# VHH binders against Methanogenesis regulatory histidine kinase FilI (filI), part 20

Target 1, 167 residues: Methanogenesis regulatory histidine kinase FilI (filI), of Methanothrix harundinacea (e5kk10r474to640)
Amino acid sequence: RDRLLSASAAASYSLLVNYDIDQIIIDVLQLLGEAVEADRAYIFENQTVDGEVLMSQRYEWTKGEVEPQINNPVLQSLPYHPDSSTFYEIISRGRPYVGLVKDLPESERAYLAPQGIVSILIVPIFVEDRLWGFIGFDDCHRERFWSNGEISVLQVAAGSIGGAFIR
Key: E = the ipSAE of ESMFold2; O = the ipSAE of OpenDDE; V2 = 0.75 times the mean of E and O plus 0.25 times the DockQ between their complexes.

## First folded at step 15 (VHH; framework vhh_sonelokimab_d1)

Design j1 (from i3 with D107E; at its last look DockQ between E and O 0.94; V2 from the best seeds 0.76)
Fold by ESMFold2, look of step 15:
Structure j1 (fold): chain B 167 residues (1-167), chain A 121 residues (1-121)
Amino acid sequence: as target 1 above (167 residues)
Amino acid sequence: DVQLVESGGGLVQPGGSLRLSCAASGFTFSRYAMGWFRQAPGKEREFIGAISTSGGSTYYADSEKGRFTISRDNSKNTLYLQMNSLRPEDTAVYYCAASRYWTDYYEYDYWGQGTLVTVSS
């Protein structure tokens, strides 16, 4: 099925033609999250405070009764720890971060396991060649495999989202 | 000294079955997801499927579902591919590979040298 390609095209169109970026981003997260059959889709935005890069969850879509994390204060102003964390190194180079939570380092599991995440995919969002933030997808039920085809389509969508934030 | 060594290939008639093995050494087998790939003469290498670190989950490319089964035995550091209902177009060199990631997006970290499977009358 071409659901992912269709969803990515619709998301890109919506980002180009609409005014209310906050609502459009939520609609895009739903469209993409449903197309990849995720349990959550979300966007984190970076900010720099006193020379330290911090990430904060700004947008979220959840499927059904999956526990929302949008009001979880642990996910606001969260440091990357770039001297010791492989997460920042991976996504700052434009690479997707992907894996089973049980196989991740303890420092990352500490934030992901309490959210009920079993499998995670994160795709970075760049604006003007800087790491603006990222879009993430959770599977809270399965050890979900993330295929190259899915990731490639989602990388295009992440670029469209980055473009919308320039406007 | 990392090694992945495939075995069990050979000549088989159409409709037949074959079980491939991949023996691993030189790394902690249970910390790696494992995959099977194949490459027919003159074609690009193609992904068949993968199995998670514990063996609790498998993923198969759409074209291979129902005929091939991936399994692993972490106590023997061995990965398996059971192939049933073989066809001439399954003729290829079959490779096992190891990855730190549960995806086929990244190049796999370690690769075997391959075992030839020929499906012909």
Scores: ipSAE 0.586, ipTM 0.787, lowest interface PAE 1.1, mean pLDDT 89
Fold by OpenDDE, look of step 16:
Structure j1 (fold): chain B 167 residues (1-167), chain A 121 residues (1-121)
Amino acid sequence: as target 1 above (167 residues)
Amino acid sequence: DVQLVESGGGLVQPGGSLRLSCAASGFTFSRYAMGWFRQAPGKEREFIGAISTSGGSTYYADSEKGRFTISRDNSKNTLYLQMNSLRPEDTAVYYCAASRYWTDYYEYDYWGQGTLVTVSS
């Protein structure tokens, strides 16, 4: 708990004072990822193309021997609809998407399970009240229970990340 | 109609053990994570722990100190709370609850009416 709070604070500070956003984001992902003992931490950015909202992975940190997904073309320009409609609805409302992959709808399991994800937490990133994207944390080994406390801290971090992208 | 009915509460001496049950009906039990909560007089309701849909994983609040064990039997639509080494401060109304999520961030969807546990010499 304290570790995560400290990590979040450090992340927020880094995002505030540094100008190289790309590198800082990766550092922040590592910092937060390690703090929550995630296997993967990542950021997806939303883009609207021809009236459709697409998500693309932009940043990633992975722990140890976990296979990175940063070069996975499937995670680029991926539409939310129809397969991730519920996901989109949740995060669009500023809510975290959380759960065990095995308990998620089949359509969502279809693209999460192949990544080896057992437990997932997604926290939306807003920029000026617009859903910019989201930050995610994967556990590929444990059916991790994400506590309210943890999620709250990460929401603050997500806010800081969003703020950094305004610059 | 959704219904969660706790049972097994009662008076127990300090150091004693008690096993609570929660019988669920009116919803697909196996699709919900289940949790136990308690509320002591004059205190806020507190989270005790939760168990995943399959029962393969559990999560406990730090306050339980390893004395409580949550289990479930999906074939019987029943949730259990084994409480050992009970203390007077464990006196509370105990609630079972059902959640679509494996987290305590979201409010639980369904709640029982609770069962009173009194730990006293």
Scores: ipSAE 0.845, ipTM 0.918, lowest interface PAE 0.4, mean pLDDT 94
ESMFold2 (binder alone), look of step 15: mean pLDDT 84; pTM 0.862
OpenDDE, look of step 15: ipSAE 0.818; ipTM 0.907
ESMFold2, look of step 16: ipSAE 0.546; ipTM 0.767
ESMFold2 (binder alone), look of step 16: mean pLDDT 84; pTM 0.860

Design j2 (from i3 with A33Y; at its last look DockQ between E and O 0.39; V2 from the best seeds 0.63)
Fold by OpenDDE, look of step 15:
Structure j2 (fold): chain B 167 residues (1-167), chain A 121 residues (1-121)
Amino acid sequence: as target 1 above (167 residues)
Amino acid sequence: DVQLVESGGGLVQPGGSLRLSCAASGFTFSRYYMGWFRQAPGKEREFIGAISTSGGSTYYADSEKGRFTISRDNSKNTLYLQMNSLRPEDTAVYYCAASRYWTDYYDYDYWGQGTLVTVSS
């Protein structure tokens, strides 16, 4: 927990003082990803196209042995509806999305299982009270349980990331 | 109309056992993680444990491991809490709750009204 707190604080500081936002985001993903012992950390951005909300992966960090998904076309301009409607409902309310992939709806498993994800943690990113996107952490090895304490720290980090995008 | 209704609470002697039930209605039970919480007089609500949507995975707070068992029957929309070796400090109102995420995060989607468990000689 202390490691995660320190990582979150360092991430927040980096987002405030540095100018290369793209590189800083990747560094933040690595910092947080390592702190929570994730296999992947990533950020998706929402876009509205013709009245439909789509999500696209914009940033990613992975451990050395894990296959990156940053070039996966399936994770670009992906609609929330209908396959990820529950997911959208949850994060749009500012809530985290935490689960075991095996217990998720079939429509969501269809996207996550091929990536080898066992456990997933998503924290929404808001910019001026609008859902901007989300930050995610994947574990491809363990069924894990995330505590409220851990989630709270990552929510603060997500807030800092959102704040960086309005500069 | 979403409802979670706990039952099975009551007075039990130290060392005794009790099985709580939580009947769910008004939502798709099998799509939610279910959890048990309790709140003793003058104390904060605390997490006991949770069970995954299919029932294949459970998680317990460290303080409750070994004595409490959570299970569910999705065909009956019912959550269970088996409590063994009960102690006076287990005296509390016990709550079932439903969440679409796997955590002890207190912001669960739905909560029951609670059932009182009193452990006393």
Scores: ipSAE 0.796, ipTM 0.897, lowest interface PAE 0.6, mean pLDDT 93
Fold by ESMFold2, look of step 15:
Structure j2 (fold): chain B 167 residues (1-167), chain A 121 residues (1-121)
Amino acid sequence: as target 1 above (167 residues)
Amino acid sequence: DVQLVESGGGLVQPGGSLRLSCAASGFTFSRYYMGWFRQAPGKEREFIGAISTSGGSTYYADSEKGRFTISRDNSKNTLYLQMNSLRPEDTAVYYCAASRYWTDYYDYDYWGQGTLVTVSS
């Protein structure tokens, strides 16, 4: 079987049997991030403040010497800016967001390029039919292509993560 | 009118080589990721690989074993597929397609009509 499929199955089982959500989420990010050979894997959570949806980074795994972003204050309470960016429109409809940073609009490049990201994949996380947040994967070295097989497996994993947050 | 027109298909002996071309018009070719697909009789359409907007990066599906090479010439709005060491299993209609995304997850925006490649003695 596919290494990613095996990692997703192990992640889903761990999420089902454990109650220490913070530690298991980090372990899941590592497992998935290593399986897709990403440089970072992370989870953002949404919060609505005065009618505006904001995103904040809550969990992160990094490969080796890649600079962590977990303590970057720019990635806390960050608006989606739906009038100038299609990011929210894409993920709120359940669609993965995929891009080479060099080809993205400036509004999105401004947040991604300083983190050293070359290629990004975002998969939305829904809880109770609402966009709770998302899981993301960065390649900081290559113009990495994200295959349908990889994205499909990661969508299943995102569903399992959403289920764990209900509990 | 948006058009993608494949050419270069035909009959070839096993072990032979063939170069397919895909001529694009009606859109800004250099802003699109380009891909090759094929469909053998009775099978689902299969992704072969893709090339980035500048041609600087390529991706090939796991089933490809280094026999195919994708390239593009943005000055001529043309995408290419070089196929070497052809086998009877490569017999299929080959399609080029254009996408706004560096992935094969989304439906491609534009599709060619296909060119038939037959590998037979």
Scores: ipSAE 0.632, ipTM 0.817, lowest interface PAE 1.0, mean pLDDT 89
ESMFold2 (binder alone), look of step 15: mean pLDDT 85; pTM 0.867

Design j3 (from i3 with S54D G55S; at its last look DockQ between E and O 0.76; V2 from the best seeds 0.52)
Fold by OpenDDE, look of step 15:
Structure j3 (fold): chain B 167 residues (1-167), chain A 121 residues (1-121)
Amino acid sequence: as target 1 above (167 residues)
Amino acid sequence: DVQLVESGGGLVQPGGSLRLSCAASGFTFSRYAMGWFRQAPGKEREFIGAISTDSGSTYYADSEKGRFTISRDNSKNTLYLQMNSLRPEDTAVYYCAASRYWTDYYDYDYWGQGTLVTVSS
């Protein structure tokens, strides 16, 4: 936990002092991803197109030999509804989306399981009062339990990320 | 109707052991992660540990690691908590709970009424 706290603090500082936001975001993903020992860390941005909210992966970090998904067209302009409606409802309320993929609703399992994700943690990113997107962490090996303590730290980091996008 | 019914509580001496059971009904037990919580008098409810749907994983609060063991039998819709080396500070009402989420962040979806465990000489 101390490692994660330190990582979060370092990430927040980096976001404040650096001007290359794109590179900093990737560095932050790596920092946080490593701190929580995730296989993938990523950021999705929301966009509204013709009245529909879509999510697109904008940033990604992967460790080791894990296959990156940054170039996966399926993860671009992906609608929340109807398959990820519950997910959208959760994060839109500022709550984390967390669980074992095997325990998630069928519609969500259908999307996540082929990616090899075993455990997932999503933390929403808000810019002011608007849901901007979310930061995610995947574990492709372990049925990971995400503690409230860990989630809280990552929520703070997500807040810092959101703040960086408005500067 | 959803029901979680804890049993096995009672009075035990310090250093003793106790095994709690939680009988679930009214929902698909095997689709829920299960957890144990406790609440001592005048204190907030605290998380003890949880077990995944297929028993593949368990997670324990740091304070309880090594003394408590959680298990489940999906064929019996039953959750268990084995408590060893009990201490007076373990005195509390113990609750079982069910959740679709593998975390202690969310409130669990279903809760039992609790069973009292008193550790006293």
Scores: ipSAE 0.483, ipTM 0.751, lowest interface PAE 1.0, mean pLDDT 92
Fold by ESMFold2, look of step 15:
Structure j3 (fold): chain B 167 residues (1-167), chain A 121 residues (1-121)
Amino acid sequence: as target 1 above (167 residues)
Amino acid sequence: DVQLVESGGGLVQPGGSLRLSCAASGFTFSRYAMGWFRQAPGKEREFIGAISTDSGSTYYADSEKGRFTISRDNSKNTLYLQMNSLRPEDTAVYYCAASRYWTDYYDYDYWGQGTLVTVSS
């Protein structure tokens, strides 16, 4: 936890003082991903098209040999499917989404299992009270438990990321 | 009607052991992750650890690693907490809880009434 708190503080400071947002986001993902010992960390951005909210992966960090997903076209302009999953309802209310892929609804497993994800944590990113997107963390090897302390620190980091996108 | 009923609490000397049980009824036990919590006098409720639906994974809070073991028997709808090397600071009311999620971040869906464990000479 000391490691994660230190990483979150460093990430927040970097986001405040740096104007090269694409590179600082990648550095932040690495810093946070390493601190929580995740296999992937990534950011999705929302876009509204004809009244439908779609998500697209914009940034990714991967640990070592883990297969990157940044070039996976399935993860671009992807609908949330709120009629068949609760994912949008959960994160649009500001709530982190946490789970073991084996226990998730089929509609969500269909996108997560092919990526090799065993355990996932998603923290929403709000900009001016709107769900801008989210930051996610994958464990591809373990049924990783995500503690309240870890999630709370990552929620603060997500707020800092949202602040950087306002600029 | 959903119930979680803890048992096995009591007075134990420092260094001793105690095994708590949590009997579940009124829901499909095997579909829920189960957790143990405790609350010492004047303190907030503290997460101890959790066990997944199929007993495939356990997680323990850092302070309890190595002394406490969580297990479950889905055929008996029962969750267990084995506590070893007990210390006076382990004195608390111990609660079992059930959750759909593999985390201690959300409020758990169902809670027991608690069983008191007192560790003193």
Scores: ipSAE 0.403, ipTM 0.693, lowest interface PAE 2.0, mean pLDDT 87
ESMFold2 (binder alone), look of step 15: mean pLDDT 83; pTM 0.857

Design j4 (from i3 with G56S; at its last look DockQ between E and O 0.69; V2 from the best seeds 0.00; counts 0 for: pae E 2.3 > 2)
Fold by ESMFold2, look of step 15:
Structure j4 (fold): chain B 167 residues (1-167), chain A 121 residues (1-121)
Amino acid sequence: as target 1 above (167 residues)
Amino acid sequence: DVQLVESGGGLVQPGGSLRLSCAASGFTFSRYAMGWFRQAPGKEREFIGAISTSGSSTYYADSEKGRFTISRDNSKNTLYLQMNSLRPEDTAVYYCAASRYWTDYYDYDYWGQGTLVTVSS
């Protein structure tokens, strides 16, 4: 949609021209989250400890009454569990993780359903060909379709976020 | 053996209506999102729209909003496409498809053989 394209362009421009990365990322999450009509938008950063990749939530935007997860300690230094979940395999190949939570494997539902998530879209963020982390969007109220057009635009936004972290 | 079988195609005049059906067997229909696609002569396959596993939510490609309606009956393992106000450019082979994900980003897991719809005077 033109609304999402406009939001993605504004987000990319803001990331390119501003020096305060933490403030700009918060604004970007709101802009993108509102454009796709999500209930939550967030960014996770990866770190590697003794050969194991762990994810930690770093930024979050929530719509209205939706319960924030930014202070949830379960979402800090969380393993991907690649032996029991396909999540890492999907996003490390640059592919979006998308669907209705009720349709996802149990190992993944166990983390997502307690957060009240009904529909989820996650887009990986790469920095210098390394999976730096990801940006995610939750719908906590309704089943919703995540179209190729929406996902493609959000993939461009994720690239801009990755570019900002190089600087 | 997984089967998706479209029916209801045929010749219809411009402005007419047609209802396509897709009968599913060999898998748990209610656990799959369903989509409709079409392929006009000489063109690539085009996404029309999709319906969630329960049938509670539908999505339509921008070009098809308003004229086409997707529905499903999980008790009959059947997917439907109601097409109204048909135009000559709607002439194509129409395919139903099944996916574990309600999105048009990933390729669908199962496909029907297609049913031809011709819109011509």
Scores: ipSAE 0.345, ipTM 0.647, lowest interface PAE 2.3, mean pLDDT 87
Fold by OpenDDE, look of step 15:
Structure j4 (fold): chain B 167 residues (1-167), chain A 121 residues (1-121)
Amino acid sequence: as target 1 above (167 residues)
Amino acid sequence: DVQLVESGGGLVQPGGSLRLSCAASGFTFSRYAMGWFRQAPGKEREFIGAISTSGSSTYYADSEKGRFTISRDNSKNTLYLQMNSLRPEDTAVYYCAASRYWTDYYDYDYWGQGTLVTVSS
């Protein structure tokens, strides 16, 4: 946990400097991803198109030989509804979405399972009280329990990320 | 009506073992992660551990690793807590709880009434 706290602090500092936001975000994803021993860390951005909220993967870090999903067209302009409606409701309330993929609704398993995800933690990113998107962490190997302690640290990081996008 | 009913509590000597059971009803047991908690007099409720929906994975508090084992039988809607090498400081009311999430971030959705475990010579 100390590692994660340090990583989060470093990430927050990097985001404040904000010279190259895109590169900094990737660096932050790597830093946090490694700290929590995730196989993949990513950021999705929300967009509203014709009254529908869509999510698109904008940033990704992957560990080792894990297959990146940054070029997966399915993860671009993906609607929350109806397949991820529960997910959307949870993160819209500022809550993390966490679980084992096998325990999630079938509609969500349909797009998560093919990615090889076993455990998932998603933390919403807010910008000025609006849901901007979310940061996610995948474990592709373990049925991982995500503790309150870990989640809390990552929530702080998510807040910092949101702050960086205001500029 | 959702119910979680703990059983198996009682008096045990230090070094002894005890197995607690939690019978669940009124909800789809297999769709919930289950956890064990305890609360000693004058102390806050503390997390012992949890088990995933299928039972394939468990998570324990650092303080309880090695002595306690959580298991479940979804066919019987029952959660178990095997406690070994019990100590006087393990004296508490033990609670089972159900959660929709594999985390301790969220408060658990359902709670039992608890069963008293007393470890004393």
Scores: ipSAE 0.611, ipTM 0.808, lowest interface PAE 0.7, mean pLDDT 93
ESMFold2 (binder alone), look of step 15: mean pLDDT 85; pTM 0.868

Design j5 (from i3 with R100K; at its last look DockQ between E and O 0.94; V2 from the best seeds 0.76)
Fold by OpenDDE, look of step 15:
Structure j5 (fold): chain B 167 residues (1-167), chain A 121 residues (1-121)
Amino acid sequence: as target 1 above (167 residues)
Amino acid sequence: DVQLVESGGGLVQPGGSLRLSCAASGFTFSRYAMGWFRQAPGKEREFIGAISTSGGSTYYADSEKGRFTISRDNSKNTLYLQMNSLRPEDTAVYYCAASKYWTDYYDYDYWGQGTLVTVSS
């Protein structure tokens, strides 16, 4: 946990300096991803198109030989509804989405399972009072239990990320 | 009507073992992660550990130190807590709880009434 706290602090600091924000975001994903021993860390951005909220993957870090999903067209302009309605409901309220993929609704398993994800943690990113998107962490090997302590630290990091997009 | 009913509590000597059971009804047991908690007099409720929906994975609090084992039988809608090498400081009311999530971030959805475990010579 100390490692995660340090990583989160470092990430927050990095985000305060507005030099090459895209690279900083990737560095932050790596930093946090490694700290929580995730296989993938990523950021999705929300967009509203014709009254529908869509999510698109914008940033990704992958550990080692893990197959990246940054070029997966399915993860671009993906609607929350109806397949990820539960997911959207949770994060829109500022809550983390956490679970084992096998325990998630079938519609969500349908696009997560092919990615090899076993355990997932999503933390919403807010810009002011609007849900901007979310940061996610995938474990492709373990049925990982995400503790309150870990989640809390990552929530702080998510807040810092949201702040960076305002500046 | 949702019910979680703990049993197996009682008086045990230091160094002894005890196995608690939690019988669940009124909800789809196999769709919930299950957890054990305890609360000693004058202390806050503390998390002991949890088990995933299928029982394939468990998680224990750092303070557990390998003395406790959580298991479940989904065919019987029952959760278990095996406690070994019991100490006087383990004296508490033990609670089982059900959660939709594999985390301790969220409050558990359902709680039992608790069973008292007293460790004393």
Scores: ipSAE 0.794, ipTM 0.893, lowest interface PAE 0.5, mean pLDDT 94
Fold by ESMFold2, look of step 15:
Structure j5 (fold): chain B 167 residues (1-167), chain A 121 residues (1-121)
Amino acid sequence: as target 1 above (167 residues)
Amino acid sequence: DVQLVESGGGLVQPGGSLRLSCAASGFTFSRYAMGWFRQAPGKEREFIGAISTSGGSTYYADSEKGRFTISRDNSKNTLYLQMNSLRPEDTAVYYCAASKYWTDYYDYDYWGQGTLVTVSS
């Protein structure tokens, strides 16, 4: 946990003092992803089109030979299905979405299983009380348990990321 | 009706071993991660560890020192806690709990009534 706390502090400082968000976000994802020993770390940004909220993957870090998903067209302009989605119900309330892909609803497994994800953690990013997007972490090898301590630190980091995007 | 019923508690001498069981009914046991908790007199409830839906993965709290082993048998709808090298500080009421999530971030969905373990000469 000291490693993750240190990584979160370094990430927050980098986000505060640098103006090139695109350059810094990749470094932040690497720092956090390595600290929690994830295979991927990524950020999705929301867009509102014709009154519908859509999510698109904007940034990604991968460990080693793990297949990147940054150029996967299925992960662009993807609807949340807000009236029926367990995912949306959880993250729109500011809560982390966490679990083993094999245990998730079929609608969510359909997007996650093809990416080789075994265990996932999603932490929402809010800006001005709206769901701006989220940061996610994949474990593609293990049924990885996500502790309350880790999630709490990553929630703080998500807030720092949201602050950087308001600039 | 969802029920979780712990058993196997009792009085044991220091250095002894005890195996707790948790019998589940009223829900699909294999679709829930299971956890063990304990509460000593005058203390807050303490997370011991958890086991995944299939039993393929276990997680133990940092305070756990390797003396306890969590297992499950989905064919019998039963969760187990094997406790070895017991000490007086292990005296507590032990609870099993079920969760939809593979984490200890959320409160568990279902809880047992607890079984008392007393470690004393």
Scores: ipSAE 0.610, ipTM 0.809, lowest interface PAE 1.0, mean pLDDT 89
ESMFold2 (binder alone), look of step 15: mean pLDDT 84; pTM 0.860

